# Ledger of designs, part 1: VHH binders against Protein disulfide-isomerase A5 (PDIA5)

Scores and structures below are computed, not measured.

Target 1, 129 residues: Protein disulfide-isomerase A5 (PDIA5), of Homo sapiens (Human) (q14554r378to506)
Amino acid sequence: WMQNPEAPPPPEPTWEEQQTSVLHLVGDNFRETLKKKKHTLVMFYAPWCPHCKKVIPHFTATADAFKDDRKIACAAVDCVKDKNQDLCQQEAVKGYPTFHYYHYGKFAEKYDSDRTELGFTNYIRALRE
Unless a header shows other numbers, all headers, positions and changes below count from the first letter of the chain; antibody chains are not in Kabat numbers.
F, E and O stand for the ipSAE by ESMFold2-Fast, ESMFold2 and OpenDDE, each averaged over both directions (binder to target, target to binder). V2 = 0.75 x the mean of E and O + 0.25 x the DockQ between their complexes.
[cut] stands for letters that were removed.
Atom coordinates printed by the task and the answers are left out, and those that the model quotes come from them; centres of patches stay.

## First folded at step 5 (VHH)

Design r10 (from b3 with A33V S52D; framework vhh_gocatamig_d2)
Fold by ESMFold2-Fast, scan of step 5:
Structure r10 (fold): chain B 129 residues (1-129), chain A 120 residues (1-120)
Amino acid sequence: as target 1 above (129 residues)
Amino acid sequence: EVQLVESGGGLVQPGGSLTLSCAASGFTFSDYVLAWYRQAPGKKRELVAGIDSGGSTVYMDSVKGRFTISRDNAKNSVYLQMNSLRAEDTAVYYCATYEITGEYTYFDYWGQGTLVTVSS
């Protein structure tokens, strides 16, 4: 008789596959989704990027902190996906991660401050003043 | 002084295979992310595949299962094995590496490209 080799363990779930409050957007729904939210902070990323991997837990925690606020969203765009490459070029994404703040779908500014839950949360709270 | 030199492009029939190579110099290769991009006539440049310092890979959806990216740190080289080639794979293929600058992962080095033509 022969033994069947065991299958390798399944790959780790992608950020999109995790159960979080982050809105994962693609080119075909980006504009329409952002127009429905007063304030959206968007993280443009690549899954292989080491700085992106480090920030993901902090950005996720920020999204979860604002999950019950209907005026606030934290969204992410995977710039490696074929269908998102045009979007990431249009939004002038030159490196990863890149953070943009949008007001009712209109680009307002690039976020270049502290990439921690505290930094993101303080930024979003200041927008509500 | 960073240099990336692609090779291995050429004319191939649909269903054929090619292996692209990128020879790198001027940086500590083993610490860097390497990627393959392509640009077809009249289209925008797009990411085909990437490999990080730990060997984790990413692929665009249309090439998954057909293309394989790999690296050889001892030879300072990254490779793209392309199988089951299609007419829509016709493009100039570019090798690229990303350097961490300040807080951003910054794309800052490109090769000159190698032409892949898939045609009967």
Scores: ipSAE 0.005, ipTM 0.247, lowest interface PAE 10.6, mean pLDDT 83

Design r11 (from b3 with A33D S52D; framework vhh_gocatamig_d2)
Fold by ESMFold2-Fast, scan of step 5:
Structure r11 (fold): chain B 129 residues (1-129), chain A 120 residues (1-120)
Amino acid sequence: as target 1 above (129 residues)
Amino acid sequence: EVQLVESGGGLVQPGGSLTLSCAASGFTFSDYDLAWYRQAPGKKRELVAGIDSGGSTVYMDSVKGRFTISRDNAKNSVYLQMNSLRAEDTAVYYCATYEITGEYTYFDYWGQGTLVTVSS
């Protein structure tokens, strides 16, 4: 029969559901988690945002490149989630994606360079050296 | 030139329903992503629901299954159907476009807001 003959492809896993080295943070664990890492680059995003979707594979690749470095983390915050909206407002996120660098949990600067694996990786390497 | 006008707000009992409408003018509506935000007195403005130009939707966790966002490009309108309303849904609801400019997606154009009060 013709039951579901053109079945849609299964829904793609969300970024959080993907098994990557990106540290997915929420409002209740954000501050405490960042304090434990010397360098954290945080991506504030919305899952529906086209600019965010283009950057996600680059940011994921960057996180995976630094996965074995205990002093470095690449973290992400979904600003659409109820529990994260206060956090995203506190961090002055005005658009998506927004990238912030934190040093031992303290906001140091906004990252405004290339949104590519190379750009992120070069930035993080400069922090270490 | 760009204008967003919300309507449909009002007083409703807990468990009731309302449909909010946002009429847009001054831009090519079908090309833009639209969102509904809300803000209660003394609280931060929060994203409730979004719909992109292709019809994909996103929802705040507390409204999933209760609210439905939709759009009608022929009428240059976006809608928020709110079911099973709760006291905590009481807020001014805003319609907004987001604009892809340079490297960022901004919520650029905003309406004046429409008040929703959920009270017995």
Scores: ipSAE 0.000, ipTM 0.202, lowest interface PAE 13.0, mean pLDDT 82

Design r12 (from b3 with S52D M60A; framework vhh_gocatamig_d2)
Fold by ESMFold2-Fast, scan of step 5:
Structure r12 (fold): chain B 129 residues (1-129), chain A 120 residues (1-120)
Amino acid sequence: as target 1 above (129 residues)
Amino acid sequence: EVQLVESGGGLVQPGGSLTLSCAASGFTFSDYALAWYRQAPGKKRELVAGIDSGGSTVYADSVKGRFTISRDNAKNSVYLQMNSLRAEDTAVYYCATYEITGEYTYFDYWGQGTLVTVSS
C-alpha cells in the first residue's frame, strides 16, 4: 500500500527523469541493448509500488558504482507503461520488483537476494570472477 | 476481498463529455493508488490515468488536457472526467489497483470494465 500521512509533498521527478547511471529500457530497445552488454541486472518495476520505491535508491547507487565498467549495466523497465507491458509479460514478470540477470542478452537467473546496494554490488562483482 | 466496480460508460457524441466512477471495497482505500486503463477493439490494454494516495496524477499523452482523474476517500471512489471526446477514445475502461503479498506488489485487481463509445 502507499501512505502519505503529511500534506502532499511537491512532486518528485520520475526515476527516468533523474540523472543516474540506471539504463531505462523500453520494449523496442530491450533486446538490442542487452545483447551489447556482457552482464545486465534488470529491475522490472511499477512507479506506484511501495517495495519498488524502497529499492530504487539502492539500485541507483549500484548502477552508479558500475557506471565506468563497459561490460556491466544496471537497467530498469517500467512495467506499467503501455509500451512495456508486452515485454514484462514475455519476461514472465508477475510481481514488482522483479530482478533478472542477463548474460549477453540471454536470461540466466532471477536475483532473489537482498534488495540493498551491498547485495546488488556483491552479486555483480561475483559475476566478473 | 478487493472489489472494484466501474460505472458511467455509454454512448456519447464526438466533442462530448462523460464521467466514469469506480467504487472500491475490501481494502484501506486511502492508502492505495488507483488507475484507469482502457482497451480499444483490436488493441492491448493501456494506462489512461493514475492517482496515488497523496493525490499525484499521471496521464497518457493522448488524454492530457482532456481527461482528469480524481478521488474521494470518504466515498472510496475514483473518477475519470472525460472531456472533448474523440472516436479514438472508444474503448472498455477499467479501474485497477495493486496487491501487496510478502516481498512483492502485484498489479492484479481489476474491475469488470465499462464501455465508452464515441460516435455520431
Scores: ipSAE 0.024, ipTM 0.387, lowest interface PAE 6.1, mean pLDDT 84

Design r14 (from b3 with S52D S53W; framework vhh_gocatamig_d2)
Fold by ESMFold2-Fast, scan of step 5:
Structure r14 (fold): chain B 129 residues (1-129), chain A 120 residues (1-120)
Amino acid sequence: as target 1 above (129 residues)
Amino acid sequence: EVQLVESGGGLVQPGGSLTLSCAASGFTFSDYALAWYRQAPGKKRELVAGIDWGGSTVYMDSVKGRFTISRDNAKNSVYLQMNSLRAEDTAVYYCATYEITGEYTYFDYWGQGTLVTVSS
């Protein structure tokens, strides 16, 4: 019932600052981290992208759902960071969000289905072993 | 040369409606995610609504249920239908693309803006 709040709301924490099961990766640890996981679904994003903002809670929920599965990881790369530019170019990211599946650190395919928790979890559950 | 040109702004009374249009040229429109931002004089630009290449949408909370974003790839256009307008909606409205192109350098194509004034 308050139409004119006395103080503006504080800025929300960045995705990287949130306590979630998403692995936030940078160029210098990307390859080594992916090699340790049989299956990794990676979201390449830009924090300012509205479509990325919509997907973030779904992707986060997916990561949290698989947190206890040692062979599965959900990871994210912020392609706007200077240090990640080369990585995002090497991975042929053309727009945001972009989703890639990696098998033991090797690119296997793009995920281009529903950007919902249900879509991501169904995809991951269908992965071999 | 990529260009985004906004139109449809004007003066309306509270509770009124406007439809903003953004015409795009110089790129393959269907490959881009697009958004509407607004900026009141002397304030930071804020995201109003976004639409991706698949038609999925996002809205800021204060416009949910009042504003609708849509796209027409055949006309290289994105639209913002604004209903139940409030004085707080008074701003210059900009359309922008959200996809990095070419060298993966951060690049944000902005139009010149269209003024919306909601006045009682």
Scores: ipSAE 0.005, ipTM 0.133, lowest interface PAE 10.0, mean pLDDT 80

Design r2 (from b3 with S52D V58Y; framework vhh_gocatamig_d2)
Fold by ESMFold2-Fast, scan of step 5:
Structure r2 (fold): chain B 129 residues (1-129), chain A 120 residues (1-120)
Amino acid sequence: as target 1 above (129 residues)
Amino acid sequence: EVQLVESGGGLVQPGGSLTLSCAASGFTFSDYALAWYRQAPGKKRELVAGIDSGGSTYYMDSVKGRFTISRDNAKNSVYLQMNSLRAEDTAVYYCATYEITGEYTYFDYWGQGTLVTVSS
C-alpha cells in the first residue's frame, strides 16, 4: 500500500570478481602463466572503455566454451592497474581492447577480426589446424 | 577543433583537498569517455580515474575512497575531487578523451596539464 523508495542497486561486480573461465593476469604472473598453455588469446583492456565493455560478454563466453581444453586459455589484463603498466607497454598496447595470440608464451600475432563469441571461437579453432 | 583545458592545480598540504576541472570543446562531449592521468618526475604517466559516457567510473587502487571523478554534460566538463592528499599524489594531472574509431578506443586528445604539489 505504501510505496517504498527504491535504494540504488549495489555496484555490479568487476570482470575480475565474476566467476568465469577467463584468466585474469597481472604483470607478476603473465609470462609464467602463458608458458603453461599451447594457445592463449589475451584481451588487454580498460574497465571504463566502452568497446571493452561490449566485448567482455563475448570474450567470457568464448573462455567458458574452451574451459575443458587444457591447451587453450582466454586471458585478460587490466592495463589501467599501475602494476600492469609495464606489461602493457612491453606488449605494445596502443588502444583498448587489444587482442594478442601467444603460442607457449611467445607473442605470435594480433587478433583483429570480429569481437564476438563466434569470431573468437572460429579463430581459436583454426589455431588447431 | 577538439580542445581540453585543465585547471584547479596548486600547492596543498598533506591531508588537504583540491578539485581539478577539465573544460572540453569541439566534440559531442556526452558521447565520449574522459579520464584523468598523472605523471610525476621520473615516473610513467598513469591513469588515475576514468568515467565513460554512461557515467560508470574507474579508479586506480591507491586513490579509491579519496578521489571522485564526475562529469557535467551540460557544461562539457569533467572533474576530479581529490581528498586526503598525500605527498605521492604530487604530479602533473592531465585530462584525456578517447576517439572511438572502428573497433578500438585510442588516445585521442590530451590537455596541457595542471600541476598538483602536496607538500608541507
Scores: ipSAE 0.012, ipTM 0.276, lowest interface PAE 9.0, mean pLDDT 83

Design r3 (from b3 with S52D V58I; framework vhh_gocatamig_d2)
Fold by ESMFold2-Fast, scan of step 5:
Structure r3 (fold): chain B 129 residues (1-129), chain A 120 residues (1-120)
Amino acid sequence: as target 1 above (129 residues)
Amino acid sequence: EVQLVESGGGLVQPGGSLTLSCAASGFTFSDYALAWYRQAPGKKRELVAGIDSGGSTIYMDSVKGRFTISRDNAKNSVYLQMNSLRAEDTAVYYCATYEITGEYTYFDYWGQGTLVTVSS
């Protein structure tokens, strides 16, 4: 009987491959997408970054909490991707994770409060009408 | 302008050894932590080894005892000595500067990478 060697397991799913309400943006669609939303909180990250890995479940939960609010978006940009490096440099991302709030696509401020679902949701609730 | 240039990659047999080198320019090298990352086809980048400005080191569990990271501040270089290489070590290896604080991981630049293939 012919046997094949066991294949290695497939790579673990990336954040982008998970079915969540987070909008995963790239350099070519970033500005267009942000202009369509009154309020967007953007997480700039790297998939291998330890601080990013800790906050991802909190940020995902926040995005899911606001999924039915058409004026709110939680978006993420992977700064390791070649096509996003120029974007992350233009947005003055100096470390990971970095959180920026955009109003109709215009940079308004950095978010520097608690990196928890509660912290993010309280911030977003304060912004919207 | 910060630049990192990796070298030393190549094809080796299982159980063989390679030394990777990373030459840095454009910053005060002795003030920065440096790390080696790797990425195999279809997989995420992973931290292999790191060394801070004080010489303290960190290693991924699967390379502990086999790989050694070191730095030479006079030469603005960081090295990765890889012993007892396994097929699973096949990847593109990247040098990067980084700083980890209580809140942020800071990365200034990545090198272009150097390919390591472990195969008979």
Scores: ipSAE 0.015, ipTM 0.366, lowest interface PAE 7.3, mean pLDDT 83

Design r4 (from b3 with S52D S53Y; framework vhh_gocatamig_d2)
Fold by ESMFold2-Fast, scan of step 5:
Formats: structure tokens, sequence, C-alpha cells
Structure r4 (fold): chain B 129 residues (1-129), chain A 120 residues (1-120)
């Protein structure tokens, strides 16, 4: 306290601290939450990852677009957190970001298409057709 | 070639401190993020701390407030200051850096590791 009479600026809010429609999941609630939704697209990420930082606004916009659809969720898992490490290894996450689609909590496929709001939105809409 | 060389591991009592160092070569150090990972016997490798090119840091929850990661671009080195060590911190500690591929970020380059044992 003696070395700095002025407080440093607060750190930027984390994705979890931002008010969005993204469901931030942890190992303890991941499987039970996904079972309640017909379609869930999950983004596995690390906060330090440059590719993740670029995608977060697009994924957030996608989640917000589907916020009123009870059958659809866009969820995220921070693989750096201690409590999520077992989950991220069980789900075979090797790099960031990794996107998985789950149908009623069952892993169906990895999403490897465009990491844009349009790409995610088109993918989710196609699941309903 | 990319090389990462760790040092500073050893035996320490609970509540003690250690500083780990990682010397890097073979890439433009200031452009890359560096991380410390650890792996205990029979357990999975886990990210302990990371520092990006701008100096922003990330820590695993169990080490926040106890460990501090820092970098010195002039020396091509990254450090992990470990305070208030616990038995659960016993592991081989690895320095890592990534290469950004077209679609993903991976930690592809690893040092050989340095053993930290926290025991009475």
Amino acid sequence: as target 1 above (129 residues)
Amino acid sequence: EVQLVESGGGLVQPGGSLTLSCAASGFTFSDYALAWYRQAPGKKRELVAGIDYGGSTVYMDSVKGRFTISRDNAKNSVYLQMNSLRAEDTAVYYCATYEITGEYTYFDYWGQGTLVTVSS
C-alpha cells in the first residue's frame, strides 16, 4: 500500500462477468445442464488464447440471438479453471477454441466450420430443420 | 530450433517458496505467450499460470495469490514465483509456448521439466 498511493485500474471483466446469454458451465453442472436442452453448442476455451478472444464476440452474439429458444443453448467451459480440467480432458479438448455439439447431453459432433455469428447461427438453425 | 530450459526445482517444506526459471531460444520471445504447466504422478497435466505478449496473466484457481508469473523479454525468460507451497503442489513443472496454427492455439513446445517436491 505504501508503494502505490493510487489504485491501478480494475482488470477487464472476464467473459463470465459480462452479462450475456452464454451459459458458463463447470465440471460439476455440465452433464446435468446439457441433458435439459435439446441442442447445445459448447465452446471450450482458455482466456489467454488469441483465437478464443476473436471468437468470443461472435459466440456471445449467437447465444443472445437464441436466448428465447428453450430448446437451444450456447455454453462455454473455461478449461484453465481447476474444477474444469477433468471435464476438458474427458471431452478430448486438445486445443482452443474447441466446439462440440451435444443432443440432449450426448456428444454428437465437433463443430469445425466458420467461427462467426453467421456460421454458428446457420449451424444451429440447420439442427432444427 | 525452439528450446525451453527449466531450472529452480527442488525439495521444500510446506509453507516454503521456490522460483522457477525458463530460458527460451529459437523464436521471437516477445511475440509469444508462455505458460507453466505441472503434472503429478498419476494425474493429468494442468495449466498453472500463463502470461501473454502484453504481460496479461492467467492463473489456475488453486494458486491465485500464491504464485506469480513474470517475463523478461531482454533475457528471453519466464519465471514462476511460488509462495506458500502445499503438498498438493508437488509435481514436475513444465515451461511451454505455443504456435498459432491457422485455426487453433496449442502449447506445442515444451521444456524437459523441473521437479518440485513439497514435503516435511
Scores: ipSAE 0.013, ipTM 0.331, lowest interface PAE 7.2, mean pLDDT 83

Design r5 (from b3 with S52D S56Y; framework vhh_gocatamig_d2)
Fold by ESMFold2-Fast, scan of step 5:
Structure r5 (fold): chain B 129 residues (1-129), chain A 120 residues (1-120)
Amino acid sequence: as target 1 above (129 residues)
Amino acid sequence: EVQLVESGGGLVQPGGSLTLSCAASGFTFSDYALAWYRQAPGKKRELVAGIDSGGYTVYMDSVKGRFTISRDNAKNSVYLQMNSLRAEDTAVYYCATYEITGEYTYFDYWGQGTLVTVSS
């Protein structure tokens, strides 16, 4: 017996493939890139994690809101990629998503507030003052 | 209550194939992501492949095209088909799933591991 298999849906674009203001960083460029920015909020994530999927649109909207502010960046690191495994271990990422704030490339604090555009933008606006 | 039991490891020649199986119990399997990790002697544990509840898969770059992860929700099992095995693939392979604790997703549940040795 034959079944009527449906054609697989076309693959959805990954977050990195989307044209957004989020800086997608890898182990090779992470530290150099962060040193050039006064304030960077970094999201460490895994693409399949449900909590990460819910936050991605909020974090993207936040990055887009601050795209014209040269002092501020929103960056993301995919901890599933083999080239990023060492970086995520060095940054003590134990769960997803994890949010770290860096000041000129130095770790300052973990962000543990609301994972919404409002929460992220309020946090970043406080850093600007 | 959560249990993960790996099987299928063994000794294989370079260029050979193995299929690892992970049998899961104690949670609603279809709702959870599962992953295969490995740890070689003297090295850190690394993610090899993963599959979410919707069937989306990810792979470590060095295994793309050689390894395939799949799941069977009716059997509460996840599989790793390993082809074109290399000496560098020698490691203990672990099945893992995540627990949602509050606002975080952790890989909290691990099997005991199954040893894969690639040598001639």
Scores: ipSAE 0.013, ipTM 0.376, lowest interface PAE 7.5, mean pLDDT 84

Design r6 (from b3 with S52E S56T; framework vhh_gocatamig_d2)
Fold by ESMFold2-Fast, scan of step 5:
Structure r6 (fold): chain B 129 residues (1-129), chain A 120 residues (1-120)
Amino acid sequence: as target 1 above (129 residues)
Amino acid sequence: EVQLVESGGGLVQPGGSLTLSCAASGFTFSDYALAWYRQAPGKKRELVAGIESGGTTVYMDSVKGRFTISRDNAKNSVYLQMNSLRAEDTAVYYCATYEITGEYTYFDYWGQGTLVTVSS
């Protein structure tokens, strides 16, 4: 049938479906991808989390600002997905959002500063100083 | 004492329906977001559906159109209406609250779970 009145409207595009410079990583490719980048800031999140929804535009703008820098990546991991739950547990994610900085794939520190484009960009710029 | 008590689980045939209920006590129910999680044998616990204090809902892709989450603040209850059940929906289903703090969303309270078995 061409119509089903019980079918919901098409879901809103997920963050992963949006065309941005954010690298959406999964358990299968997380460690391999991070090893190839000098500096990666990773946002661990849940799609339903209100704090995460508020930060997503800021984090996306940050990723887009550094898109042409080969040494910088802004990555995101959806901790609700089955295939990512081992990863989020291994990385000691206790709440959402959680931000970790990795240097060539090695965990260096948790980012706990301002969750704004300015805060993220200043942090990343300081790593190159 | 905060308590979440799930009920409504059971054995159902593929294509059948069940309604899970979660009764809450010991906190201001209307201030909390609530979610249903499930854990199947050999799998990790996953979010099935969530409902925010304001009524906004979210669903796992594989249950969209089949499951509906709702809340009744007067009864301090959250519900999961499950239709068109599949063998892959077999799991222990958990009700959970989460608290929105100044900076983080934490998982605060969990129920004991209710078993749903979809089998012929």
Scores: ipSAE 0.013, ipTM 0.350, lowest interface PAE 7.6, mean pLDDT 83

Design r7 (from b3 with S52T S56D; framework vhh_gocatamig_d2)
Fold by ESMFold2-Fast, scan of step 5:
Structure r7 (fold): chain B 129 residues (1-129), chain A 120 residues (1-120)
Amino acid sequence: as target 1 above (129 residues)
Amino acid sequence: EVQLVESGGGLVQPGGSLTLSCAASGFTFSDYALAWYRQAPGKKRELVAGITSGGDTVYMDSVKGRFTISRDNAKNSVYLQMNSLRAEDTAVYYCATYEITGEYTYFDYWGQGTLVTVSS
């Protein structure tokens, strides 16, 4: 049974397959989900992107830090999935990772500061009145 | 000038195998990620497989276990080994590379494509 080369090892779990506080969104539920949250920081990414892989632990830690705040969400969109390509084009994603802040589902600004847990948490805290 | 040239497409029967090759020039190949996309008639272009500069791979669900992406930095080439081909794999296959930046910008470079037809 170990002599069949068509049975490769299982791939490593994707970010979506890991149990985290990040909301993994797709084209079908993106707009509906964002309208229900006062503040959402969205990470648009590609699984093959090295810069994205480096940020994922920091973004995940940020999501976990705000998990009990009902006004705040950290969400992610995989832009290489076929079902998400239209969404990523509509949101003018030009490279990976891209971070957008949405206020009740409306695009407000791009996040272009440090891609660290500290950077993300300071930004989100500044959004609260 | 960045250039990607695909080869290896053709007509194959269901259950057969093909190896696609992509020869790259005009950039420092070893520093870039490369991907194989495909587009079937009447469908959108979709990512089939990708490989980073460090050799990490990603595959679409329907090809996992059947297709293998690899690279040879000495030959400036990326390959897609396709096994157990199905009629649904019929498409034009494209080689692509991206210059990734955290500054909201990337440059997409695409080959001309190579046709794969799976039919009896």
Scores: ipSAE 0.000, ipTM 0.199, lowest interface PAE 10.8, mean pLDDT 82

Design r9 (from b3 with A33S S52D; framework vhh_gocatamig_d2)
Fold by ESMFold2-Fast, scan of step 5:
Structure r9 (fold): chain B 129 residues (1-129), chain A 120 residues (1-120)
Amino acid sequence: as target 1 above (129 residues)
Amino acid sequence: EVQLVESGGGLVQPGGSLTLSCAASGFTFSDYSLAWYRQAPGKKRELVAGIDSGGSTVYMDSVKGRFTISRDNAKNSVYLQMNSLRAEDTAVYYCATYEITGEYTYFDYWGQGTLVTVSS
């Protein structure tokens, strides 16, 4: 039967819709989730950001590398979502991507090193003695 | 202090053209990078085109050759000339200031958006 032949294809799966080890957090579960993990590296991002798109495969690979370590989490927050805007403001996110390290839910430092799987894994590994 | 005001959106036929304008105030326009973003129904907001303070441009692949971003520092304005419009270009278009360094994309200010509908 007739469909609009110019209709756009369905949207591509979002990072949140992909099956990965990245913990996708929102304002209402952010604090509670981080308290349960000894070490969490959080990526604050916007889906349209070119630098974010470049990093996402590397950050995802890092999360997958640590998936069996119960003390480690790699989490992401989409700062474009209405429900996350207050959170991203509270966390002083001025640009994308921004990476913060949290120790048992407490902000410890900003990560400003290489945005590669190697860079992220070396950083996390150093936190574990 | 900084304001961005978009205009030029509307209804247009497939294959038609529109020019979007963004008027800026409250900052030294020539020092800033400006970009056009769009958000279509059911999709994430995406970068369409950007222009830095030096005039270097960037475009998403699906609009290359069809859209042209330009700036006029004397008028504190950035423009998006959209040619050969397709139904897939239907979206709300946003003007934003941004700073792209080697490491970060910073978005300081956004306009409220202008709707572009490409239809019969």
Scores: ipSAE 0.012, ipTM 0.246, lowest interface PAE 8.4, mean pLDDT 82

Design t5 (from t1 with V58Y; framework vhh_7sr4_2)
Fold by ESMFold2-Fast, scan of step 5:
Structure t5 (fold): chain B 129 residues (1-129), chain A 120 residues (1-120)
Amino acid sequence: as target 1 above (129 residues)
Amino acid sequence: EVKLVESGGGLVQPGGSLRLSCAASGFTFSDYAMGWYRQTPGKQRDLVAGIDSGGSTYYGDSVKGRFTISRDNTKNTVYLQMNSLKPEDTAVYYCATYEVSGEYTYFDSWGQGTQVTVSS
C-alpha cells in the first residue's frame, strides 16, 4: 500500500487568528494597552508549548466570560515572536506558560494557581474586592 | 540527555532549495514540540518554524509560503524543507525542543547547528 508523496499540510490557525475575547499584545502596544485597564491577567506563551496548548481553551473561556467588563482584560503575548523577545525578557519570563497580573499597567504579582477556567475566574473575581 | 543533530545545510544559489534534518535522541520524541530557529549576523535568534506533537505547524512571517516543517515520529526526526531561498536566509539553522519540567515548559539546549549560505 503505497501513497503519493505527502503534500505540505495547510498551516493551522494560530490562537491570534481565532475570534476570541483574548487581547493579543505585542511589545509595541503592551504598556499603553495595559495602563487603560484596571485589571489585566497576561499569559506569556509559545504557540507549540504542550503546557500552553492545554491552558489555551481555559484562558480563552475566561476571557470570553469577562468580555463585557470594561475594567478587566485577559491578554496573551507570544514570546517566540522576534518583536516580543525583549518584552518577555523584561517581564522575567523564564518558562511557559507564565501568568502575570497587572493593575493599571503595573506588575502586581505572578499567578501560580490552577490553570483552569474556574481558577482564573475566581482569581479575577477576587481582584474586585 | 537530550541530543539533537542537524544536517542538510550547504551552499545554494538564490531560488534554490535545501532540506534540513534534525535527528533527536534521549527523550520521548513523539511527546514534544520541535522547532527550527536561525541566527543571522547582527540579529537576535529568529523563529523559523514549529511543529507540535500532533503535527500542527507554525511559521515565522519571513518564511511563510516558502518553508515547510514536518516530522517523522518513527525516525525521531524533524525536517525543514526550504524553497525559493533568498540571500537573507543565510544563517546557522538550529533544531530545538522544549524540556518539560513540572508545570512549565523550558527551552532546551540547541544542537550544533547547520550552516545555510545562499549566494551566487
Scores: ipSAE 0.016, ipTM 0.321, lowest interface PAE 6.7, mean pLDDT 82

